Miniprotein binders against q53ft3. Designs and how they scored, part 119

Target 1, 195 residues: q53ft3
Amino acid sequence: MFGCLVAGRLVQTAAQQVAEDKFVFDLPDYESINHVVVFMLGTIPFPEGMGGSVYFSYPDSNGMPVWQLLGFVTNGKPSAIFKISGLKSGEGSQHPFGAMNIVRTPSVAQIGISVELLDSMAQQTPVGNAAVSSVDSFTQFTQKMLDNFYNFASSFAVSQAQMTPSPSEMFIPANVVLKWYENFQRRLAQNPLFW
Key: E = the ipSAE of ESMFold2; O = the ipSAE of OpenDDE; V2 = 0.75 times the mean of E and O plus 0.25 times the DockQ between their complexes.

## First folded at step 12 (miniprotein)

Design D83
Fold by ESMFold2-Fast, scan of step 12:
Structure D83 (fold): chain B 195 residues (1-195), chain A 83 residues (1-83)
Amino acid sequence: as target 1 above (195 residues)
Amino acid sequence: SPIQEEFEKLMERAEYYFEWAEKYYELGDYEYALLFFEFAARLFRKAAELAKKNNDPESYKEAKEYAEEAQKYAEEIQKELEK
């Protein structure tokens, strides 16, 4: 149902389901992570009146998990970027994962998603004042994704003289990819939330 | 009193969501602005009902007016997103 993405890492789309309404992604080497994106895969919507509360946890010096609420995903807001750098200190409120035995590896953090009634979600507040920072971070992350896609696509470019005709393959001119990249980058600079 | 403490906590959470809804709206994140105004409205309504139960008409009026304001903003954003 959910995906988790960290810049420079393989996207995760296979969450560990730890309860009927609870899903977890592991984040190894979490100290190098600044931002995570959590998103719905688009195949199964939340039931009406429900959404997902997104939590972050890391092991403290005693190996005990510290859970913090980052924010939410809903049918109306199916993806969100969260800044997790600097969230290692703070009081953890009671969280829905408290009764679960989750095995932790040192230096492995987790993203937890709890499917909850919207009324229940409203009874808690996300950690920090990261709304403005999250927009700036989203712009940086989006630019990195844009660069990675363009570089990946461009690595397969061949001149027309190097093509072997194949009726089962499709080809896209490299300049079309470049024009899309330039247009998207320009629009992103003007309004980071245009998409 | 416990009822007073719960009222204050509801108002504080509602104000948090109201403030962040305004910030998301300024940033152009209309989906989060809508969600957070809806959360604010729900919490202000809960606070109003608690004040009514506690026979506190001043707190009831305050919470109800904020709930109506948050609901109005949520409805306006929802209409714009539907277009």
Scores: ipSAE 0.379, ipTM 0.789, lowest interface PAE 3.1, mean pLDDT 76

Design D84
Fold by ESMFold2-Fast, scan of step 12:
Order: structure tokens, then sequence, then C-alpha cells
Structure D84 (fold): chain B 195 residues (1-195), chain A 83 residues (1-83)
């Protein structure tokens, strides 16, 4: 359903479900993370009118999570890149993650995904440093490239699942993600702002 | 009436989510299937409450039976995911 990628780390495709509509990925050693990529898996879209709100959380000095809204993933925009390096000292934003039984450690942050109606998502404002205007050509180009990756990976995952009578194994193989990641890093090194 | 129109809209939305839950299940994406069965169950229960307020016991029974069916599937999937 969802994937999470951090440069230099193994891709995560098994989110922890913490509520019927809420999923989290753990990000250990989060102080070294500058960007996170969140994307949808599979070829079946969200039902009409639904999408996912993407949040970032780190533990404060008391071990309490500080949640901040990064942005959204939808059928029309099934992947997104978020800059989180500027958010680690910020205040929390409005969030749907109430009292949650999530393991908290001082060095582990989380990406949270809340499945919501698009009308509800439209009323929310991502933190200023993470969100870039959809009118910006750089953001549009980056989203299109990530969409191309998502479509490729999802098609491949479905093909693999179809190889069994009971396809409970819809996932993206590590070698496919590694090849995409290597190309991504090369582009980033050549043109950091263009991906 | 407005209550009857709201009931029909809730039932249609719940059925839509129920169908997507079944499709996700067939594709082997159990976490998404669980999510959408829960959405369906909640909307069916909401429709049942509207039918109750509208003094329509037949619609109430229909909505609650669908809600229980969706919840049963959600619970079965949740057990599989926890093993």
Amino acid sequence: as target 1 above (195 residues)
Amino acid sequence: SPIQEEFEKLMERAEYYFEWAEKWYEKGDYEYALLFFEFAARLFRKAAELAKKNNDPESYKEAIEYAEEAQKYAEEIQKELEK
C-alpha cells in the first residue's frame, strides 16, 4: 500500500498499522535524514474522493511525539518527496494521531500516513518548509518522475503477485528499488535541486 | 426527505468502499482491504442510525447487517495480519 525511501537506506514497504486509517514507518537515526520519499504501491487507486495525509514525527525531550504535516499522496499524485531537515526543531501541527500505542525511542522518528477524504485534506496546511507550490516547475517535474517510478514499480509488483494462485506477496523487490535509487543518487549529485 | 437522501448517499458510499475492499483483498493487499472494510462498516452504521431516526426499521436492518458483514471481514483480515 505504501512505501518509504530514505537516501542510503533500505526501502520500507511494510508500514505498521496503528489504526484502521493510520500507518507509520519508523525512521531510526533521524538526525541524518534530509529527505523522505513516500509513495503508494499497487495498481488499484484510492476510492474516489480519498487520499493520504503524510506526517513526520520526532520525539521531544519528554519522549512525546511532535507531529507535523508534510503533504499528501493521492491517485493523481501517488508519490512525493519531502524535505524534513528544517523541521526537527519545529512545533507540532494539527494532526489526526491522538493517543497512539507506538514504541518511542529518542533517536527514532516516524512517517505517518492518515487515509482521509480529499475534502478534509484540502482544509489542511502543510508546514511551510516541506511543501512546495504545485505551480513550481521543479516540484511538478519531481512529482512526475516519482509517479513514473511508482507506476513502474507497481506494475512490476502486480506482475510478481500474479505468478501465484494466491497473490498475498504484492511488494517491490529490493533489486528494482536499488537500481532506481542508484539512478536517483546520480541525478541528485549532478543537479541537487532537479533530482 | 433529506434524511432518506442522506441514507441513500451513505449506503452508496459504503457499498463503494466495500467493493474496493474486496478488490484489494483479491489483489493480496490485506492492509488496504482491512482499511476499506472498516470504512464501509462505519458508513453502514451511520446509515443505520439515520434509518432509525426516520422510523424505517427495514432500512435499519439492511444497513446494520451490511455493517456486521464488513466488520466480520475486517476482523478476519486483522487476525491474519497479526499472526
Scores: ipSAE 0.000, ipTM 0.133, lowest interface PAE 17.2, mean pLDDT 69

Design D85
Fold by ESMFold2-Fast, scan of step 12:
Structure D85 (fold): chain B 195 residues (1-195), chain A 83 residues (1-83)
Amino acid sequence: as target 1 above (195 residues)
Amino acid sequence: SPIQEEFEKLMERAEYYFEWAERYYELGDYEYALLFFEFAARLFRRAAELAKKNNDPESYKEAIEYAEEAQKYAEEIQKELEK
């Protein structure tokens, strides 16, 4: 249902579902990451009155995960950009992942998405200024990059019946994601202003 | 009282979202502004319900006025985004 993008890395579109309403992406070598983009794949909307709370986790000095609320994605705002470079030495926030035994590799951070009622989301406060304004030229560029990815990938989508025995699933071949990423980076290298 | 403490926490959280909604609006990020004004309105309405149960008409009026203000901003932004 979700995707996760980090500049200079291949986009992740296969979140690990760790509970009925909880999804996780691994971020290896997270100390080199400044921003993370979280977005909905556009195949399945949230049910009415629901959205996704986006969390970031890293191991503290005792090796325990510290979860912090970054912000939200909803049907009305299906993508968001978060700055995580300032969050690695901070106070934990209220989060729904504290009761879960999430197994992870040392020095790997995680992005967690919890599907919640909008009323529950409103009762929580994101840490600092993690969410980045779409008006910023960097965020505008990144949003166009996401739009380009979605349009490119969707042009190669096949009917669910062709890809699976069950048409309830949608699949995007990994090679399509790789081709988009390579094409975009090549275009950007040739002309940074092509967008 | 526990009800008064919960009222104050809801008002504080609602004000947080209201301020962030205004900041995003000033920056032209209308989708985030809409989301946060909606969150502020929801929290102000919850605070108003607590004030009503606590027989506190002054706090109820304050919370309702803020909820109505946040909702009006959200409705105006929603209409602009639909254009």
Scores: ipSAE 0.127, ipTM 0.631, lowest interface PAE 5.9, mean pLDDT 76

Design D86
Fold by ESMFold2-Fast, scan of step 12:
Structure D86 (fold): chain B 195 residues (1-195), chain A 83 residues (1-83)
Amino acid sequence: as target 1 above (195 residues)
Amino acid sequence: SPIQEEFEKLMERAERYFEWAEYYYELGDYEYALLFFEFAARLFRKAAELAKKNNDPESYKEAIEYAEEAQKYAEEIQKELEK
C-alpha cells in the first residue's frame, strides 16, 4: 500500500506488515539520511474516514527504539516529505507502536505507518522540526527522488509478450508509471509543496 | 476540572493545527493546508461538545465559532483545488 523513498537509494515498496493496521520500512545507515518521503502506491485507497500516521524510530544507546510522529498521509494528501536529520537525538513521543518497542541493531532506523481514524490522527501533533522548510531544497530533493523512482520502475518493464500469467503476482503497466511521473513532475513545477 | 482541562487541551491542539494550516497555505501547499484546517475544525467541534456537556455556553460558542472559521477556509481551498 505504501512506498518509502530516500534520495540516492532504491525506492522501497514492500513494507513489513507488523499488525493488521501497522507497516514498517527499515532504514539502514540512517545516520546518513536527511530526508525521507512516504507515499501511497495509488492502487488501494484508505477506507472512508481513515488515513495513515507516519512515525520515525531510531535506536537509542541501549538499542531501544525511540518513536516520533512525523506527520500524515491521506487519500487527499497521499505523499509527504520529512526531514529527520534533527530528530536522531530527540526525545520520544506518544505512539501506537508500544508493543513493538524492541531492541534494534545499531544504525538501522524505521519508518512506521499506522492506519487510523481521521479523528484519532487529529488528536496527535507531529514533531515541530520534521517539516521541510526550504522550497528550493525541497524541489531539488523531489526531482532526485522522481528520477530514482522512475529509473527503478523502468528497470522492471516488460512487454506484454514477455509476461507469464501468475495469479499471485501483480503488474503495473509501464505507461501508468510514466503518466504518474509526468503528472507528479508537472504538479511539482506548479507548486513544489503540493504533496 | 477534568472536563475543563480536556477542553483546554483540545483548544490548544486545534489552534496549533490552525496555525500550521495557515503556514502551509502561505507556502502554496493547499493539500496540507486543507488537511490541517479540517483537523482544526474537528478538534474545535470536539471541544464544543465537551463545553455543551459541561453546560458552558460561552466556551461552546467560542469553540463553534473557531470550528466554523476553520471549515470556511477548508471549503474555500477545496473549491480552489476542484478548479
Scores: ipSAE 0.235, ipTM 0.710, lowest interface PAE 4.1, mean pLDDT 76

Design D87
Fold by ESMFold2-Fast, scan of step 12:
Structure D87 (fold): chain B 195 residues (1-195), chain A 83 residues (1-83)
Amino acid sequence: as target 1 above (195 residues)
Amino acid sequence: SPIQEEFEKLMERAEYYFEWAEKFYELGDYEYALLWFEFAARLFRKAAELAKKNNDPESYKEAIEYAEEAQKYAEEIQKELEK
């Protein structure tokens, strides 16, 4: 239903479900991440009147998650680009025994998606995420993300005859990826800010 | 009424989860289909309980029928996955 993309990394299309209406993607080494793309796969739309609230979580100095609302995805805006670099704590932990015994918080953040009524989502205010100030830079970034996702995902497409017998692996038909890409390109051409 | 509004919201959410489950099933994603049918059944059962509390037998019957349908599909998928 959902995908999560970071430039230069394997796209994630299988969110971990943590509640009836809540899904999570893990983001290891999150301090190296500036932007995250969250998107719907395009085959299964949200039910009428519903959408997804997108949250970002990083571990604080106690290892407890700090959740922040980034924005939303809906059938009308099925993908969104979020700048998360400004939302991370920058301070490391120190102790008196010097650099040889440095303790650090685990470097794994999460993207959370909560399926909610659109009316409920309208009442919420996302934290400050960097809005793209120019259409050109947004279009360039989105084109690179789309190209990265489509080319990378397509490189792993295999026919049934080429599949190895692996009961633990999930597969997504290549034509679903193609349809998503075409629909997203069409949407982007109509309105570069539709995300 | 507040109770009627809550009932309608539960029914709407449950119906949407049911529709998602059907779409996952059509995609061949049986694990997600099972999970969403189970969630739909649970929400329909919550709606039924609310209708019972509100002394509304017609709404209760409707919600229970949908809950049983969702549960039936979940059980069928569960059996297929265990094979």
Scores: ipSAE 0.000, ipTM 0.144, lowest interface PAE 16.4, mean pLDDT 70

Design D88
Fold by ESMFold2-Fast, scan of step 12:
Structure D88 (fold): chain B 195 residues (1-195), chain A 83 residues (1-83)
Amino acid sequence: as target 1 above (195 residues)
Amino acid sequence: SPIQEEFEKLMERAEYYFEWAEKYYELGDYEYALMYFEFAARLFRKAAELAKKNNDPESYKEAIEYAEEAQKYAEEIQKELEK
């Protein structure tokens, strides 16, 4: 029903079912993980009116799980990226896993998925900033960087008649900078990850 | 009143999701925006039902108007995503 992906690791597609409506993936060496992707396999949709609440759990000093709500997956949003770095010392959330002793080793965290009514999911709030936007903040940073670079380079443009010969210096025509800027903006708008 | 406290909690949570839906929409994340507008609409409608049971027509009107606004945005986004 579900898959779990961490960059640089084999994808997990066989969740452990711990209850009729609850599924768990183990995350070994979780301290090296910054982001986790949770997705539906596309084989079986959620029943109408239902979705999945996604939780992250890490072991406390006694090996007991500390659960935090990361966000949701639904038929309309069947995949989500979550940032888990920085959550390992955070406060726990209310969770449906009760007194379950699910964590057995100090370095193994878990992703939990609870199948719930959409009305019940809406009554919960995820820990702040765990869900990553599909529109990367890098796109905004890159656009600002492009604008700053173009403005900086353009501020040095001079006509050929005003140039002082410098045999050891290279000069790039302003038109080449403009063409690069326009091409890069066009590509970035089509696919933010083209580079 | 316990019913009035429950109404206020539902309205506050609905507003939380409505605001996050607007933020995701501004970021161009239409799938998250849709999900959260739908969550807001559900919670506003639940608040409206509590107000109706409590014979509070002013609170009912407020909640239902926000629910309809959230639902309108959700439907507009869904139509765009289906294209």
Scores: ipSAE 0.293, ipTM 0.736, lowest interface PAE 3.5, mean pLDDT 76

Design D89
Fold by ESMFold2-Fast, scan of step 12:
Structure D89 (fold): chain B 195 residues (1-195), chain A 83 residues (1-83)
Amino acid sequence: as target 1 above (195 residues)
Amino acid sequence: SPIQEEFEKLMERAEYYFEWAEKYYERGDKQYALLFFKFAARLFRKAAELAKKNNDPESYKEAIEYAEEAQKYAEEIQKELEK
């Protein structure tokens, strides 16, 4: 009924059914995962008035599972992208020597899907900003790409007076790059999918 | 009582799944029909468990009969899909 996708891994389409209305996907080596995509399989919708609540579970420092509500999938929104990297840090808590800690024996996180009435789902609050729509994800990626490109290009800018003539090198005026960057940001703000 | 409220909620959810399983089957979607008849059967059985704890034999009988009906339809669809 559902699929689960992690970049660089094989797509999972066979959830474990742990209750009639509950399905689970295992996420081994979850510490290397930043985003998880959950989606509905096929062209067949949920029954009217129903949807899926999406949960994430990981073992805490004591090895006990911690379940958190990430968001929802519905007929109107049959796929959702969730950022889980922040959730692994325990609400932003960071150990100074975390990167030096011994890797724990196989840590497996889980994605859980609970099929629920939409009225019931409306009364629940997902944790933080875990849910990221495809439009939001694209907008964040595009903004970061723009920032990185502009910063990289501008780091090599030199004035005409500082240039040494070289016929094998091409130069673009810095203001052209700046105008492109500003125009793109403006258009992205008006319509994230303008391209 | 809290147990009676939980029973009623389980019965309502199970009946909703049962109804939609029938609709899926009618439009030719046997995989979803199978899935939702299984959902209905399990929820009806959970309702039966609550009725038993609440010493309510009439509610228990009602829930178990619906669970058996849902399971029967699931089994019939399973056989159709295996052909």
Scores: ipSAE 0.000, ipTM 0.224, lowest interface PAE 12.3, mean pLDDT 70

Design D9 (at its last look DockQ between E and O 0.02; V2 from the best seeds 0.00; counts 0 for: pae O 7.4 > 1.5, placed apart)
Fold by ESMFold2-Fast, scan of step 12:
Structure D9 (fold): chain B 195 residues (1-195), chain A 83 residues (1-83)
Amino acid sequence: as target 1 above (195 residues)
Amino acid sequence: SPIQEEFEKLMERAEYYFEWAERYYELGDKEYALLFFEFAARLFRKAAELAKKNNDPESYKEAIEYAEEAQKYAEEIQKELEK
C-alpha cells in the first residue's frame, strides 16, 4: 500500500506489516539520511474518513526506539516529504507503537505508518523539525530522487525481442517509465509542491 | 481544573494546525493546507464544546469563531483544488 524513498537509495515498496493497521520500513545507516518521502502506491485507497500517520524512529544509545510523529498521508495528500536530519537527539512523542518498544540495531531507523481515523490523527502534532524544507531544497531533493529512480529502472530495460514469456513475471515498457519521468518533471517545474 | 487544562491543550493544538495550514498554503501545498485547516476546525470545535460544558461563554465564543475561520479557509481551498 505504501512506498518509502530516500535520495540515493532504492525505493522500498514492501512494508513489513506489524499489526492490522501498522506498517514499517527499515532505514539502514540512518545517520546519512536528511529527507524521507512516504507515498501511497495508488492501488488501494484509504477507507473513507481514514488516513495514515507517519512516524520516524531511531535507536537511542541503549537501542530503545524513539518515536516521533512526522506528518500524514491521506487520499487527498497521498505523498509527502519529511526532513529528519534534525530529529535524531530529541525525546520520543506519544505514539501508537508504544507496545512495540524493543531494543534495536544501533544504525537502523524506521518509518512507521499507522492507519487511523482522521479524528485520531489530529490528536497529536508533528515535531517541528520535520517541517517541509524550502521549496528550492525540496525541488532539488525531488529531482535527485527522480534521477535515481529513472536511472535505476532504465538499467533493467530489455528489448521485446529479448523478453521470454513468463506468467510469473511482470514487465513494464521502458518508454512508459520515460513518459512518467518526463510528465513528473514537467509538473514539478510548474509547481514544486504539486506532490 | 482538568477541563480548563484540556481546553487549553485543544486550543494550542488547533492553533498549531491553523498556523501550519497557513504556511503550507503560502508554500503552494494546498492539499496539506486543506487537511490542516480541517484538523484545526475540528479541534477548535472540541474546545468550544468543553467551554460550553464548563459554562465559559467567552472561551466558547473565541473557540467557535476560530473554528468557523478555519472552516472558511478549508472551504475556499477545497474550491481552488476543484479547479
Scores: ipSAE 0.464, ipTM 0.800, lowest interface PAE 2.0, mean pLDDT 77
Fold by OpenDDE base, look of step 13:
Structure D9 (fold): chain B 195 residues (1-195), chain A 83 residues (1-83)
Amino acid sequence: as target 1 above (195 residues)
Amino acid sequence: SPIQEEFEKLMERAEYYFEWAERYYELGDKEYALLFFEFAARLFRKAAELAKKNNDPESYKEAIEYAEEAQKYAEEIQKELEK
């Protein structure tokens, strides 16, 4: 249902489902990460009246996880970019992941997505510095992300003759990925904040 | 049957892509709209093929009609993007 992108890293499309309505991505070496993109895969939309609250967790000085609300994704806004580099200090907020004993290493942060009612989401306040503050930074990051994603996706391209039937898997033609890339580049050039 | 289940899964997914395409179009993101209509069309066609193999002409017809509709929208958007 969700994907997570970090510039220079492989795209993550397999979140750990820790509850029926909760998904978690691990972010190794999180201290080197400036921005993260969370997006819907496009396979399953949110139920009507629901969206996703996106949280970031990092270990505090005592090694305990500190969770902060970054923002939201919805059917209307299926992707969002968050700056996490400035969130490595501060107080945690109330979060839906507190009761989950997720084994963590000190260098691993987490992105948590909680599927919630839009009305509930509207009552929550994200941390103020989680949004990308500059268009230039966003554009630069997005470009790197696009390139990385394209390279990643293209690495799995196979010829039709090499394809094996798998009912559980969906295949995307390479030309579709390329078209998406080109279209995204065009939109990015026109408006870096279009998504 | 396994074929029927696969057909239903394809149809469901295609429908989701179709709906997303419409939403993105409404939001002014023609590029994503185009992409998802193309996805929908492709999946509907695959579903149609399964229906044909399963000797289900009604399901075949339905899937083809949706595929044609999705493709039509994709083509229209493509033309808009080329202007």
Scores: ipSAE 0.015, ipTM 0.293, lowest interface PAE 7.4, mean pLDDT 78
Fold by ESMFold2, look of step 13:
Structure D9 (fold): chain B 195 residues (1-195), chain A 83 residues (1-83)
Amino acid sequence: as target 1 above (195 residues)
Amino acid sequence: SPIQEEFEKLMERAEYYFEWAERYYELGDKEYALLFFEFAARLFRKAAELAKKNNDPESYKEAIEYAEEAQKYAEEIQKELEK
């Protein structure tokens, strides 16, 4: 139902469902993470009048979870970027995950998503900034994803002299990927929210 | 009183969402701006309901005017998203 993406890591699409209306993703080595993207996979929308409250949890000095409300995702806003740098020692928020019994290692944080009524979501206040994704932070995250994709695709580049025949496969010239990368990067610099 | 205290908390929370809705709109995140204007409108209407229960017509007028303003912005943004 949900995905969780961190720059430089594989996308997570297999949330641990801890209740009918509650889902979690593990974030190992969370100290190195500045932003996370939470998004709906598009398979099942929220029921009408409902949405998702998104929380960040980290272990305190005793290894106990501290949960903080980051913001929201809804059918009308199905993906959002959340800044978690600076939250790794913040105050806890009131949260719906208190009945969970989760054993965590000291270096693993979590992203939690709770499916709730929109009216209930409105009565909560996110920590710090209403989950502010500054234009600069969004641009930096997007640039890192572009670099990751380009480096991955480029690692498979071969010259025509090195190709083996593969008649059942379709191919894209490497310069098409480069042109897309350059065009996307230029557009991102002009308008970070064009996509 | 408890009713007046709850009214003030609702107004404060609604204003938080209204202010951030404006900020998200300026940054081009129309979907999040719409969500936050809708949250603000919901909370301002709840505050107006409390003011009515408390027989406080000045607070009622203030809350309902803010709710209508937030709703107007949400409707305008909804139209922009449907283009």
Scores: ipSAE 0.449, ipTM 0.805, lowest interface PAE 2.3, mean pLDDT 80
ESMFold2 (binder alone), look of step 13: mean pLDDT 90; pTM 0.891

Design D90
Fold by ESMFold2-Fast, scan of step 12:
Structure D90 (fold): chain B 195 residues (1-195), chain A 83 residues (1-83)
Amino acid sequence: as target 1 above (195 residues)
Amino acid sequence: SPIQEEFEKLMERAEYWFEWAEKYYELGDKEYALLFFEFAARAFRRAAELAKKNNDPESYKEAIEYAEEAQKYAEEIQKELEK
């Protein structure tokens, strides 16, 4: 249902389902990550009145996960960019993951997605470092990159599904990401304002 | 009173979402602006119902006016996104 993207890394589209309504992506070497993009794959929408709360987790000094609410994704907002640089010293926020399996590797963080009622989401407070409060040209650029990538990948996924009947799970071949990246860079070199 | 305290918490929560909606709208993120204006409107409407139960017409009027404002912005943004 979900995808996770970090600039310069392979896109993840196979979240670990840890409960009926909870999904997790591992982020190795998270200390080198400034921004994470979370998006819906576009095949299955949220049920009416529901959305996804997006959390970030890192291990504290005792190896216990510290969960912080970053923001939300919904049918109306199926992709979002979150800043995670600067969150390592924060305290945990209220979260629905409880005492689930802990992150044992010091450099591995997690993105968690909890499918919740919109009314429940409205009662939560995202951490200040993840929320945008001023214009950020890099964030706007990255958002447009995500939109371009998502549209391209979705188009390819339809073609792939038509050519090769496959399980109900969506997948994105590695070369699709490379093709998008090359096309984006080529166009950006020709005209930086093309997007 | 417990009802007055709950009213104040809902108003504070609604104002929080209203401010975030305005910020995201200014940044050009209309989808988040819409979501957060809807969150604000819901919280203001709940506050208005509490004021009505507490027979406080001044607080009711304040909350309902803010709810209507948030809902109006949400509807305008929804129309922009339909294009």
Scores: ipSAE 0.230, ipTM 0.665, lowest interface PAE 4.0, mean pLDDT 75

Design D91
Fold by ESMFold2-Fast, scan of step 12:
Structure D91 (fold): chain B 195 residues (1-195), chain A 83 residues (1-83)
Amino acid sequence: as target 1 above (195 residues)
Amino acid sequence: SPIQEEFEKYMERAEYYFEWAEKYYELGDKEYALLFFEFAARLFRQAAKLAKKNNDPESYKEAIEYAEEAQKYAEEIQKELEK
C-alpha cells in the first residue's frame, strides 16, 4: 500500500487498485497543486527486484488521461517528492475556457503507481524537472508546512491580560513555539532529508 | 542501422540516469543516486551487447567501461547506506 500527500490537504492512504499491479489516487482541483509526495506505508515491501513507477495524469480537452512518468519509489527509496506545477495542461498556454465566464467542472488528476520489474522501470525516463527539483521542492513544501503550522498556532496567541483562567486548559508560551520553529528551520537548512 | 540506433538510444538513456545519479548524490539523495547508478549500469550493459552484435569493439569497450564505473559508484553508495 501507498500514501499520497499534498500540502494543505488530507493525506490519502487508500489507493484505488485498478489492476493487480496498478494503483491510483485522485487529485481533485489539481490546478492548485504544486507538489505531491508519494510514499510507501511500510506494511508491505515490494518483492525483490521490483519497485513502483509513479505517474501523473490529467484530463486533456476531451477528458482523456495524459500520463507522464514522474519517478520511482522502491524499498530503498520508499518516498519521493514530485513537482507537477510545470506539467499541468494549459500552464503558460491558452485554456479553451480561459476567456469564457462559465462555471468550471472541477478538474481531477491522478497519481498512478505501477509495480514493475526494476529492469522495466529503467526503460523509461522521468519527464522534465519533476525529479530534478525534488530537494528544492521538498524544502519549499516543508517550509510552507512549517509556516502554515506556525501561523495557525500563533493565531491563538493572546496576551496575559486577555487570558481567562481555566484549570482544565493547557497553555504553551509563544516563545517556545518560536524556538521550535527556528530550530526546525535550522535543521532543515542543514539537511533537508533529516526526516 | 537499426541496431546502431538502438545502441545510441540505450547509451543516451544510460547517460541520463548516470548524470542524474551524480546530481542526486551531490544533493544528498543517496537512495536515488544508488537506484539511478544501478539503472545506468544495466542500460550501459545492454548497449554493450548491442555494440557486440554490431561488431563495434570500440563502442563495446566504452559501454562496458561506463557500466563498470556506474556499478562501482552504486556499490560504494550501498555501503554508505547499510547500517
Scores: ipSAE 0.481, ipTM 0.829, lowest interface PAE 2.2, mean pLDDT 76

Design D92
Fold by ESMFold2-Fast, scan of step 12:
Structure D92 (fold): chain B 195 residues (1-195), chain A 83 residues (1-83)
Amino acid sequence: as target 1 above (195 residues)
Amino acid sequence: SPIQEEFEKLMERAEYYFEWAEKYYELGDYEYALIFFRLAARLFRKAAELAKKNNDPESYKEAIEYAEEAQKYAEEIQKELEK
């Protein structure tokens, strides 16, 4: 339903469901991440009056998650770019003695998506500097990339529905995501403007 | 009690999803109706388990009856969509 993209990394399209209305993506080695893009896959829109609240979580010094509201995705705005560099624990805990013996170890942060009523979302305030203005070229690229992925993945979904006469649920095999990524990377390497 | 508060929260969320499922069914969005009836059924079942832990048979019965209703609608819609 949702996707998460970090520049220079494999796109994630398989969120882990942690509650009936809550989904998470893991962000390994999050200290090197400045921005994340969260988007709807475009297969099925939100029902009228609903949207997704987007959160960022990193482990504090005790390993406990610290959740921050970044913003929202809705049918009218199905993708959003967030700056997370200022929200990392390293910056928040920076004191002369606090940063002295920091060992650089890969750590895992999370992007969380909570499906909520738009009325409820309107009453919430995202953290101050998480929102990023879209650049036309990057927005166009992101939309083309999403369209490419949707068309590629949907072809497999149709084939699966045809092969399973009585499907109890629609699904997309995990390897379809890998094949899309490999095809996209190959095309991009041959011609950066192929899309 | 904390268990009673969590029960009420689950029932409220389940009822919310159930009402949205009914709305989408009436609008002809059967795929959404299916998703929300399934979400409602799971939350009602979770609420029923909490009511059982809280030794509250009336709340358990109410939650189970709603869960069965939501599951029934989900299964009917799924059968209609399967082709």
Scores: ipSAE 0.000, ipTM 0.126, lowest interface PAE 17.2, mean pLDDT 68

